# Designs tried in a protein design chat: VH-VL binders against Large ribosomal subunit protein uL1m (MRPL1). Part 13

Target 1, 266 residues: Large ribosomal subunit protein uL1m (MRPL1), of Saccharomyces cerevisiae (q04599)
Amino acid sequence: FFHTAKKLYADDYKPAAMSSNAPSLTKDQAKKRELKRLVQRKAEAKRPATASPLYMPVTKALRYLRAAEVGRPQSQQTINLTTLVVGERGTAPLSGSVTFPKPLRYIKIAAFTNDESKLEELREKYPNHLIGGADLVAKIKSGEISVDFDKAFATPDIVPALQSQVARILGPRGVLPSVKKGTVSDDISSLLQESLGSMPFRQRGNSISIGVGKCYFTDREILQNIISARAAFKTAVDNQKSKKPNILSKTTLSSTHGPGIVIDFA
Below, E stands for the ipSAE of ESMFold2; O stands for the ipSAE of OpenDDE; V2 stands for 0.75 times the mean of E and O plus 0.25 times the DockQ between their complexes.

## First folded at step 4 (VH-VL; framework fv_lacutamab)

Design m1 (from l03 with heavy chain E104K; at its last look DockQ between E and O 0.45; V2 from the best seeds 0.00; counts 0 for: pae E 7.2 > 2)
Fold by ESMFold2, look of step 4:
Structure m1 (fold): chain C 266 residues (1-266), chain A 122 residues (1-122), chain B 107 residues (1-107)
Amino acid sequence: as target 1 above (266 residues)
Amino acid sequence: QIQLVQSGSELKKPGASVKVSCKASGYTFTSYAMQWVRQAPGQGLEWIGWINTDTGNPKYAEDFKGRFVFSLDTSVSTAYLQISSLKAEDTAVYFCARDLWFGKSYYYMDVWGQGTTVTVSS
Amino acid sequence: DIQMTQSPSFLSASVGDRVTITCKASQDISSYVAWYQQKPGQPPKLLIYWASTRESGVPDRFSGSGSGTDYTLTISSLQAEDVAVYYCQQYDSTPYTFGGGTKVEIK
């Protein structure tokens, strides 16, 4: 659903008119030009979004983006958010994750582990999902708990019990955890986070892109997802603990066939 | 469970000060602006202003500049309205309301506090 | 300042009736209009924003329309729980201003 990535910032800086330079002069000129470009991008990042001729309020932007998808299955089209990131060369790319109030896809999951500390952590973090160990396996085997989950994950320590007790129940439904399917890991917390509408993001080049909703979502649902993305991006900046942190700059909203529309985000 | 909970009713004499609190829960406090609106007894709604909860920068309606001061304590997700030199005409219910925006162009209010009655009399 | 003239100030209607409330702005406000419902002893509740977009959880019987200076809130089939005061608000420019309110009652 990361269908669109535009180059949001271009390097249009040209060398000085002198093409035949001593190496020290060329290096000094290149350093000065790089600094000038950084200052310009930093200044652009401080400008209000409303100064852009491509700016729209989000609700107006959503009407245009939905209109661009007329005649197509709206349930299949995502609305994407792209934020330009301005930072000094060599700074680490921003990364993190966001949990949306309205997930792009609803998933019911089961997580199996014999590790008591992981059970406690997962039950606290994911109270609306099936989290358990050998007791849960036995309840599924007996039929006390119905198999109504879409995915299941396990730590390696409980896989033998899953295979011996519930493989004939879970296997035909395609939800039996296995190493081949990538549903068995010591770090099932990461797998659950990725599956439950907690979406990872990372900076690629000078931007971060993430899907924030489907075209059929209400304006409120998309707005609240965008706000959650903003909070997650700012947390990623804060986690850098840098004296010269990255700056979140120009942000656009887009769909598959719609234009990139500047919104007031960062 | 998005909620704005305001401090209790206040009875004050003219010339006193009052500080109304508005505690937010169920959402990231610094991701939404906080608006303030008052309603005099039997009257309509009057916009006082808003505060950017990320930067702390306020915007006041012209009639409220001076005596009305917005402030924040982001560590407890709380916004404050302080009114100094209270006058009888400041008697009203004071509401805080969450501003549904990502930028400076949207000032409609999707979640409201329960209101704080401030009575200024003799 | 943009003034919002709301009418009527009061109306009484039967359950099932269509109810229409209007707001007229003193200048073009480009659909930057919200509508609020306020029941006795309660804070206002957002119904409509951007002139015609219904807030999540608001019944389909509430709708907004209009453009330029003239905006309308319509309740297509009035219900007993709709007894309230209704306010329009412009948010095109500061200071943001409200209409005077419309008190709706059941006959």
Scores: ipSAE 0.026, ipTM 0.534, lowest interface PAE 7.2, mean pLDDT 83
Fold by OpenDDE, look of step 4:
Structure m1 (fold): chain C 266 residues (1-266), chain A 122 residues (1-122), chain B 107 residues (1-107)
Amino acid sequence: as target 1 above (266 residues)
Amino acid sequence: QIQLVQSGSELKKPGASVKVSCKASGYTFTSYAMQWVRQAPGQGLEWIGWINTDTGNPKYAEDFKGRFVFSLDTSVSTAYLQISSLKAEDTAVYFCARDLWFGKSYYYMDVWGQGTTVTVSS
Amino acid sequence: DIQMTQSPSFLSASVGDRVTITCKASQDISSYVAWYQQKPGQPPKLLIYWASTRESGVPDRFSGSGSGTDYTLTISSLQAEDVAVYYCQQYDSTPYTFGGGTKVEIK
């Protein structure tokens, strides 16, 4: 008794292209609408986060977001911070960098200097990174050490050696230290500190979004990163040499698969 | 290195005032709140309150309202505790401590100053 | 105000002993608990936050546990350097309150 499973042909309901003959708003109407929207967004930006029905304290939000990611590899799940930005048309988008106390990604760096005192200091501080002088340059040149680092920094004294010996190796990989790239300094320690954990951010559309942690991070680590992000965003606003700077508005935390939760970001 | 350095010991008479300073270094001062805790001789820790270093908004425990005043000088990354109309019972070590904050949410104290001894005696 | 009842007030144990300090809150504080260590003449040092998370640099022998109203600090193997007064603190609601402290000494 071969029951012929009738293939119910899902009728291709071609949704009728509703010709959105929405009457082209006159230029004036469009402008008025835009102004009204701007005023509304500015008003919303002034509302306390606690007025949102989606508001939670950060720690509670993190608990819920982690719960939403249960069953997935924690290392792959990111906590994202999204802040709405309200600005007038024609204002430059916000951009900058934030240095996180707890970076989301491990970056392997190389540091080059002929200063033995600095080498000792850097090796102590950064034991998992490639730190060396002329010997390291030679090892890279010979192929004894592979170029598996993401960034490289140098003091001015060793730059000629890098240029002459390993520029053909490091250059194509984009990791050759240079003054132009800001990867050469007498204060190489500061360069490394700034580079490690630094994450660029840029406004896209009406928001800034940045990863602030992994699900396996502690609440404290994530909180510290959020604090750093807040400071960086504020700095970006303050650096806007505009009579009408952008305004930071509603901020949400989300996970890779979790909902957006409103947090107090003030 | 992240640290809080407090002002030196103070000896005061009853009715006088004292101002304790807490200078922060190694971090962005306005990104973390400052909490204040005291400890009387041989006694436990007592929470006084906090001040938001960005907004300047203080919160005091009820027992400390009035005579205890938090203030800031952000230009030098310093928080202050002023105590007026000092009493013998105010004799204690006073600690400043750094705290995380978001809006209305404050948390635990992760970095402490070394403490300032305030002695009130006739 | 939330009351934090800490016990015992005094504890004397031998090196290597397991030590347990308890803190009971007058209401549910949802793990908003920190533990501090204070050595003589020093400021308090953060050991544990969120009831069970160790601060960076804190030895593994220190652990925090608990939920609701009941919280515990455990030293799995007491060391000579652990002589101090320990305090619990709630930061669920203002005023933030401390426990009465536990003085830990070596026999």
Scores: ipSAE 0.391, ipTM 0.737, lowest interface PAE 2.1, mean pLDDT 90
ESMFold2 (binder alone), look of step 4: mean pLDDT 92; pTM 0.934

Design m2 (from l03 with heavy chain W101Y E104K; at its last look DockQ between E and O 0.52; V2 from the best seeds 0.00; counts 0 for: pae E 7.3 > 2)
Fold by OpenDDE, look of step 4:
Structure m2 (fold): chain C 266 residues (1-266), chain A 122 residues (1-122), chain B 107 residues (1-107)
Amino acid sequence: as target 1 above (266 residues)
Amino acid sequence: QIQLVQSGSELKKPGASVKVSCKASGYTFTSYAMQWVRQAPGQGLEWIGWINTDTGNPKYAEDFKGRFVFSLDTSVSTAYLQISSLKAEDTAVYFCARDLYFGKSYYYMDVWGQGTTVTVSS
Amino acid sequence: DIQMTQSPSFLSASVGDRVTITCKASQDISSYVAWYQQKPGQPPKLLIYWASTRESGVPDRFSGSGSGTDYTLTISSLQAEDVAVYYCQQYDSTPYTFGGGTKVEIK
């Protein structure tokens, strides 16, 4: 008894192209609408996070987000912070960098200097990074050491050697130290410290989004990163030389596959 | 290195005032709240309160309201506890401790000062 | 105010013994619990936070567990350096309250 499963042909409901002949709002109407939207967004930005039905304390939010990621590799799951930005038309987008106490990604760094005292200090402080002088440059040049680092820094004294000997190797990879890139300094220790854990952020559209942790991070580590992010965003706002700076508004935490949860970001 | 260094021991008479300092180093002072805890001789730990180092807003336990005042000097990354109208019962070691805070939430104390002994005797 | 009832107040055990300290909250504190170790003449040191997370540098023999109102600090194998007073603390709501402390000594 071969029951012929009738292929119910899903009728191609061609959604009628509703010709959105929405009457082209006059330029004035559009401006008025935009202004109204801006006022509304500003008003919303002043509302406490707790007024949102999606509000949770950060720790509770993290619990839910982790739960949403159950069954997936924790190392691949990221906790993201998204902050809405309210600004007037024509305001520069917010941008900057944040240094996280707990970086999301390990970055291998190379540091070059001819100062032996600095080399010793740096090797002690950063044993897992590539630290060296002329000898390291020579090894890179010869191919004994592969260029497997993500960033490189140098003191001014060794820059000529880098340029003459390994520029063709490091340059195409974008890791050649340069003054223009801010990767050359007499205080190379500070430069390394600032670079390690630093993440750039940029406003896209009406929001800033940044990863603030992995699901395997502790709540404390994630909180610390969130605090750092908040500080960095505020700094970016403060650095706006505008009479009408951007305003940070509603902030949400999400995971790779989890929902957006509103948190208090004030 | 992250550390909190407190002022030295104090001997005071009843009715006097004392101001204990807690200097922070090795971290961004305004990114962490400061909590205060005391411990009377041979007794347990008692929570006094916290101060938000960014806003300056203090929170006191009820028993410590009035005579206990938190203050800050952010320029030197220092928190202060002032106790007025000292009583014999105020004899204790006073600790400052760093607290991670976020929004309206304050949490646990991860770094402690060495403590300041305040003795109130006639 | 949330009361933290810590027990026992005193504990004497041998090196290598399993030691357990309990803390009971007067209400559900949702794992907002920290444990501190205080050695004589020293400030408290954070051991455990969020009921079960070890602070960095804390030996693996220390563990925290619990939920709701009942929380436990466990030392799986007591060492001589573990002689101290241990305190639980809730940070669910102000005032943040400590347990009464547990003095741990070696026999």
Scores: ipSAE 0.057, ipTM 0.610, lowest interface PAE 3.4, mean pLDDT 90
Fold by ESMFold2, look of step 4:
Structure m2 (fold): chain C 266 residues (1-266), chain A 122 residues (1-122), chain B 107 residues (1-107)
Amino acid sequence: as target 1 above (266 residues)
Amino acid sequence: QIQLVQSGSELKKPGASVKVSCKASGYTFTSYAMQWVRQAPGQGLEWIGWINTDTGNPKYAEDFKGRFVFSLDTSVSTAYLQISSLKAEDTAVYFCARDLYFGKSYYYMDVWGQGTTVTVSS
Amino acid sequence: DIQMTQSPSFLSASVGDRVTITCKASQDISSYVAWYQQKPGQPPKLLIYWASTRESGVPDRFSGSGSGTDYTLTISSLQAEDVAVYYCQQYDSTPYTFGGGTKVEIK
């Protein structure tokens, strides 16, 4: 009858099957039991993280998690963040994406458009990438700006300029935007979001889990990624617009072999 | 590039008011609390308070309650400090500083504005 | 409120000297201490957080230590560019409070 979320042993996992010994529940009794569990989980979500005996500040938690991964291959050691979600059955799972200040995988991009409103939007959203129009094309042609990006995207309105002025430069490097490669679109914002390592997240069961860094990241890099994840999770909750929105509950940091450590995420 | 850019210096008479702005760039404004600190000429740092940039709820040190009002315009990622009924003792450099918003768990002030000098003299 | 008593208020030392600055909290603050450097005409700059963790880009000669109520900033070999006022700050609870500052000068 009783289960704990702390029991994660593979040998303890058993396929669910109702035996002849299980008491039958009326529809009213089953609904009352579910409501009681929901109320209890909501009450637990109200508790401050610092009341948990497993609570630590993030920087202290990271020291323990890194210590637990000593002797493992460096590139395989990921720090994960898991947030419990409390919600009524029938509410949509939370989902969205996070763009981390320190990506788990880094790429450089260029985006070309003659649409001034898109230029303003993209420069604000992606300040560390090459965003420009005809002036950027001219600077690449002249050699004033070096070609050091891994991917490039364009709206259709600037493709003739790219082909006439810089195809001999960008084509051999494999970064010339083209319709065939799917790097030319009126909706360049969607292409950039997919390419820049936006980390999608989706609620699975009662939790959201996302990698927030590698063990070799600095404390500051991981903390800034955690803050970005928090913002994205809050946005996902706000976007639900339901009468009974999901509640973000206890949040833990973990590593592959390290324990789950409670942090103040709210 | 993460930065906080404050408004220019102000010269005021006693009894006037002033509004200092602090514009943030290069990060998600509502993910970090904004703190305000002042420094009188030749003196140490004095914490004025902070504002939760997500909820807009301020917290003031006791000596600053009343005349000091924090506000936000999240559409332009800007925090404001307004001081009314200025006194000569309010002459100071006023700093904004970014802090982490984790309920009661703040870690440090990692990014500071350049400061805004407010001079109050007759 | 938590009071931070910083000493000394001023310190004169030669280039290459070891410099030690202390802060004492009025109660246990569990290593929630930051140290800032402020050069003339500039805003404070974070050096150390969580009592002993060096911020990125801070030279190795700066270190922090301590626990409970007693915390120390050490400059192992003072350089000419380290002339500044240094502040400790507790962030265990609001209101956040600063030490009175230590002005470090070259002899």
Scores: ipSAE 0.041, ipTM 0.530, lowest interface PAE 7.3, mean pLDDT 83
ESMFold2 (binder alone), look of step 4: mean pLDDT 92; pTM 0.935

Design m3 (from l03 with heavy chain W101Y F102W E104K; at its last look DockQ between E and O 0.03; V2 from the best seeds 0.00; counts 0 for: pae E 8.8 > 2, placed apart)
Fold by ESMFold2, look of step 4:
Structure m3 (fold): chain C 266 residues (1-266), chain A 122 residues (1-122), chain B 107 residues (1-107)
Amino acid sequence: as target 1 above (266 residues)
Amino acid sequence: QIQLVQSGSELKKPGASVKVSCKASGYTFTSYAMQWVRQAPGQGLEWIGWINTDTGNPKYAEDFKGRFVFSLDTSVSTAYLQISSLKAEDTAVYFCARDLYWGKSYYYMDVWGQGTTVTVSS
Amino acid sequence: DIQMTQSPSFLSASVGDRVTITCKASQDISSYVAWYQQKPGQPPKLLIYWASTRESGVPDRFSGSGSGTDYTLTISSLQAEDVAVYYCQQYDSTPYTFGGGTKVEIK
């Protein structure tokens, strides 16, 4: 199945080659060919995914993709979603962000604040991360708690304690919160949300690609991420404010070593 | 936490109308279809139909076309089932259920409401 | 319309027994089958989808199998909390239809 899917995507969007010995196309002939191909791609974009011979339901597709990765570290293998985009040449590329219910990247973070109400809220919401105030700063200083986090954030009210007590520990490791790096804010909750959940996307060429899960994710986790990606892509199209907006076309799932499989994304 | 919370039980006379609500929380309402299923007392499950929450387009089982109408209020993440000209045989528990992924794939119900008992008696 | 013929309609078994419930479709449904458990006064709960895939949080003793027109739900070691009515459902074509149900009780 993967050979056919790769051929369809590559061949569908290439213009016919011109012979080196033939006369070049006139300006009108080139424009006519470009318009004809655009019309064809728009028509293909409107066809149901289930009409494709390369179509599978997502659950079946995931089983083949996971099977193709057997014998490799499944924790490292990503399931990718690629959606073709049809639009007129010169149309602005689609971009935006998506927040996945199951994030692909686990990072360990530390959050420092002297606000007791915020500490309680954050500890309940993020039980597997380091959340604390002056007590946490002291524990890091003493070595009782290891510096094993990838990023740290702070409210301004605790920055002096961080600088005076743990800068010699956190600074060399590159995780000391600072205003210059944007890791100090009164609204620490928004920084945590951005760091832990949001995935940017941007159209490259005629497609948008984004990882939607790891092979070890459950079917439900991957399906929920796919649905979130669909919503985000539709929002990006709506935000274009164009008389001739881009059209989201055929969507495939793939893995590193597995085939591209057509799924129903509409 | 994903939940579907339905409106309370209804006691109605024949010929009346009823409107059952199903409020969704914990997920993006317009990203999943909503299905409706009923269960008469002591009986099995019967599919009524579904509604596309993004477009508002419904699909009804043949036996339910006419008196059964699906509607939405996406501003409050709520789906509705309205039944007009109630008959005694409409006495049942009515469930809403979320379709995990729609299109042709996966028309099964992963999250169910608690059910709304509609009793039609003289 | 696709008819789902579920058997048996009732069974009684001891704790620890292997229980098998069968659904036969009136046409090939290509494994588009879900299984639900319903306890009294509760909504149905999804156990199995796509004939054999166990829903998250469902105990390993529940398994599904089958192809074509014949599908099976198996409880490998019946527990007291498994007393319920079990339903199969096809979702190959509309109208989506359920089996008649299998009431499972403990002797």
Scores: ipSAE 0.011, ipTM 0.533, lowest interface PAE 8.8, mean pLDDT 83
Fold by OpenDDE, look of step 4:
Structure m3 (fold): chain C 266 residues (1-266), chain A 122 residues (1-122), chain B 107 residues (1-107)
Amino acid sequence: as target 1 above (266 residues)
Amino acid sequence: QIQLVQSGSELKKPGASVKVSCKASGYTFTSYAMQWVRQAPGQGLEWIGWINTDTGNPKYAEDFKGRFVFSLDTSVSTAYLQISSLKAEDTAVYFCARDLYWGKSYYYMDVWGQGTTVTVSS
Amino acid sequence: DIQMTQSPSFLSASVGDRVTITCKASQDISSYVAWYQQKPGQPPKLLIYWASTRESGVPDRFSGSGSGTDYTLTISSLQAEDVAVYYCQQYDSTPYTFGGGTKVEIK
């Protein structure tokens, strides 16, 4: 009894290309629509976070987001902060950096100086980082030490040696210290301190998004990072030399697989 | 605008009680803790304690336990400091200040009230 | 209790001068330090938190640095409007304690 399985030919329903002859909005209509949208977004930005049905206090939000990530490796799960930005057309996107008290990623740093007193200080303070002078430069040049650091800093005195001996090694990797990059200073200690927790942020579209923690971070650590991010975003707004600066609007916390929860970010 | 508005100046006799109010506006009251700080005339700042605005749980510095009591009215976004059995040494400006909190962690004070002067004199 | 030793108690400098205020904690407070400015007859204003993060609206001439037990507030170029008393505070552990304050005046 050879049951002939009738191949039901799935009819290729070619969806009719609905010719979206949507009448091209006149330039004036488009402008009016944009202005209306801007006004609405500005109005929304003035609404308290509590007006959102997705609002939770930050502590409660984190609890839910962690719960959403249960069963997944905690080290891979990130808590993200997303802030909507409202601005007029032509306004420069917000950008800057935030120094987190609890960095999301470990960054290995190299520090170069010929000042022995500074070397001792830096080695004591940063034992897990690559700290050295002419000897370190020579070891990098010879290949004895691999370039496995993410950033490098230097005092002015050692820059000529770096340029002459290891520029071909460090340059292509983007880790060569330079004045232009702000990675050269007499106060190298301050540079290192600022860099180890610094995360760049940039507005993309109508929002800024930044990781503010891992799921294995404590609530305190995450909150500290959120607080720091808030300050950095506000600073970026304040630094806009515009008569109509951007406005920070609705802010959400999310996890890698979790929902967006509205938080108070004022 | 985010602001804390405190009650007006108080003149009290020793042994009396005073209740200072701190009304919050412009933010979600229960999402931020309230801290209290005092400043005696010509002196530095002294931390009194905090109250969690969500749970109502207070924390006091040891020197302020007993006579100093924090309370809340969340319906009107107001925190209170009550001082009983007032002493001359309690003469000071009292400040409320907003603080973010998370779980059991409290932090720095980013928004301050204008202060309330409490004078205790015979 | 964590003690915050602030120095100097008084500082007189000229407009444009670099001013430095130090605060030393009795133990490691892991950068849980804030700096406040208080002008006469006004409440304190937050300047710096987490030892080095500047509060929004605070001029760039104010900076904080330090780690462990030693922290510094720096005014890179003192202005007339900077006349105030400055306080450090630790918020690492309760009770949260303030430094004794530094009165900054202009010569």
Scores: ipSAE 0.117, ipTM 0.573, lowest interface PAE 1.7, mean pLDDT 90
ESMFold2 (binder alone), look of step 4: mean pLDDT 92; pTM 0.935

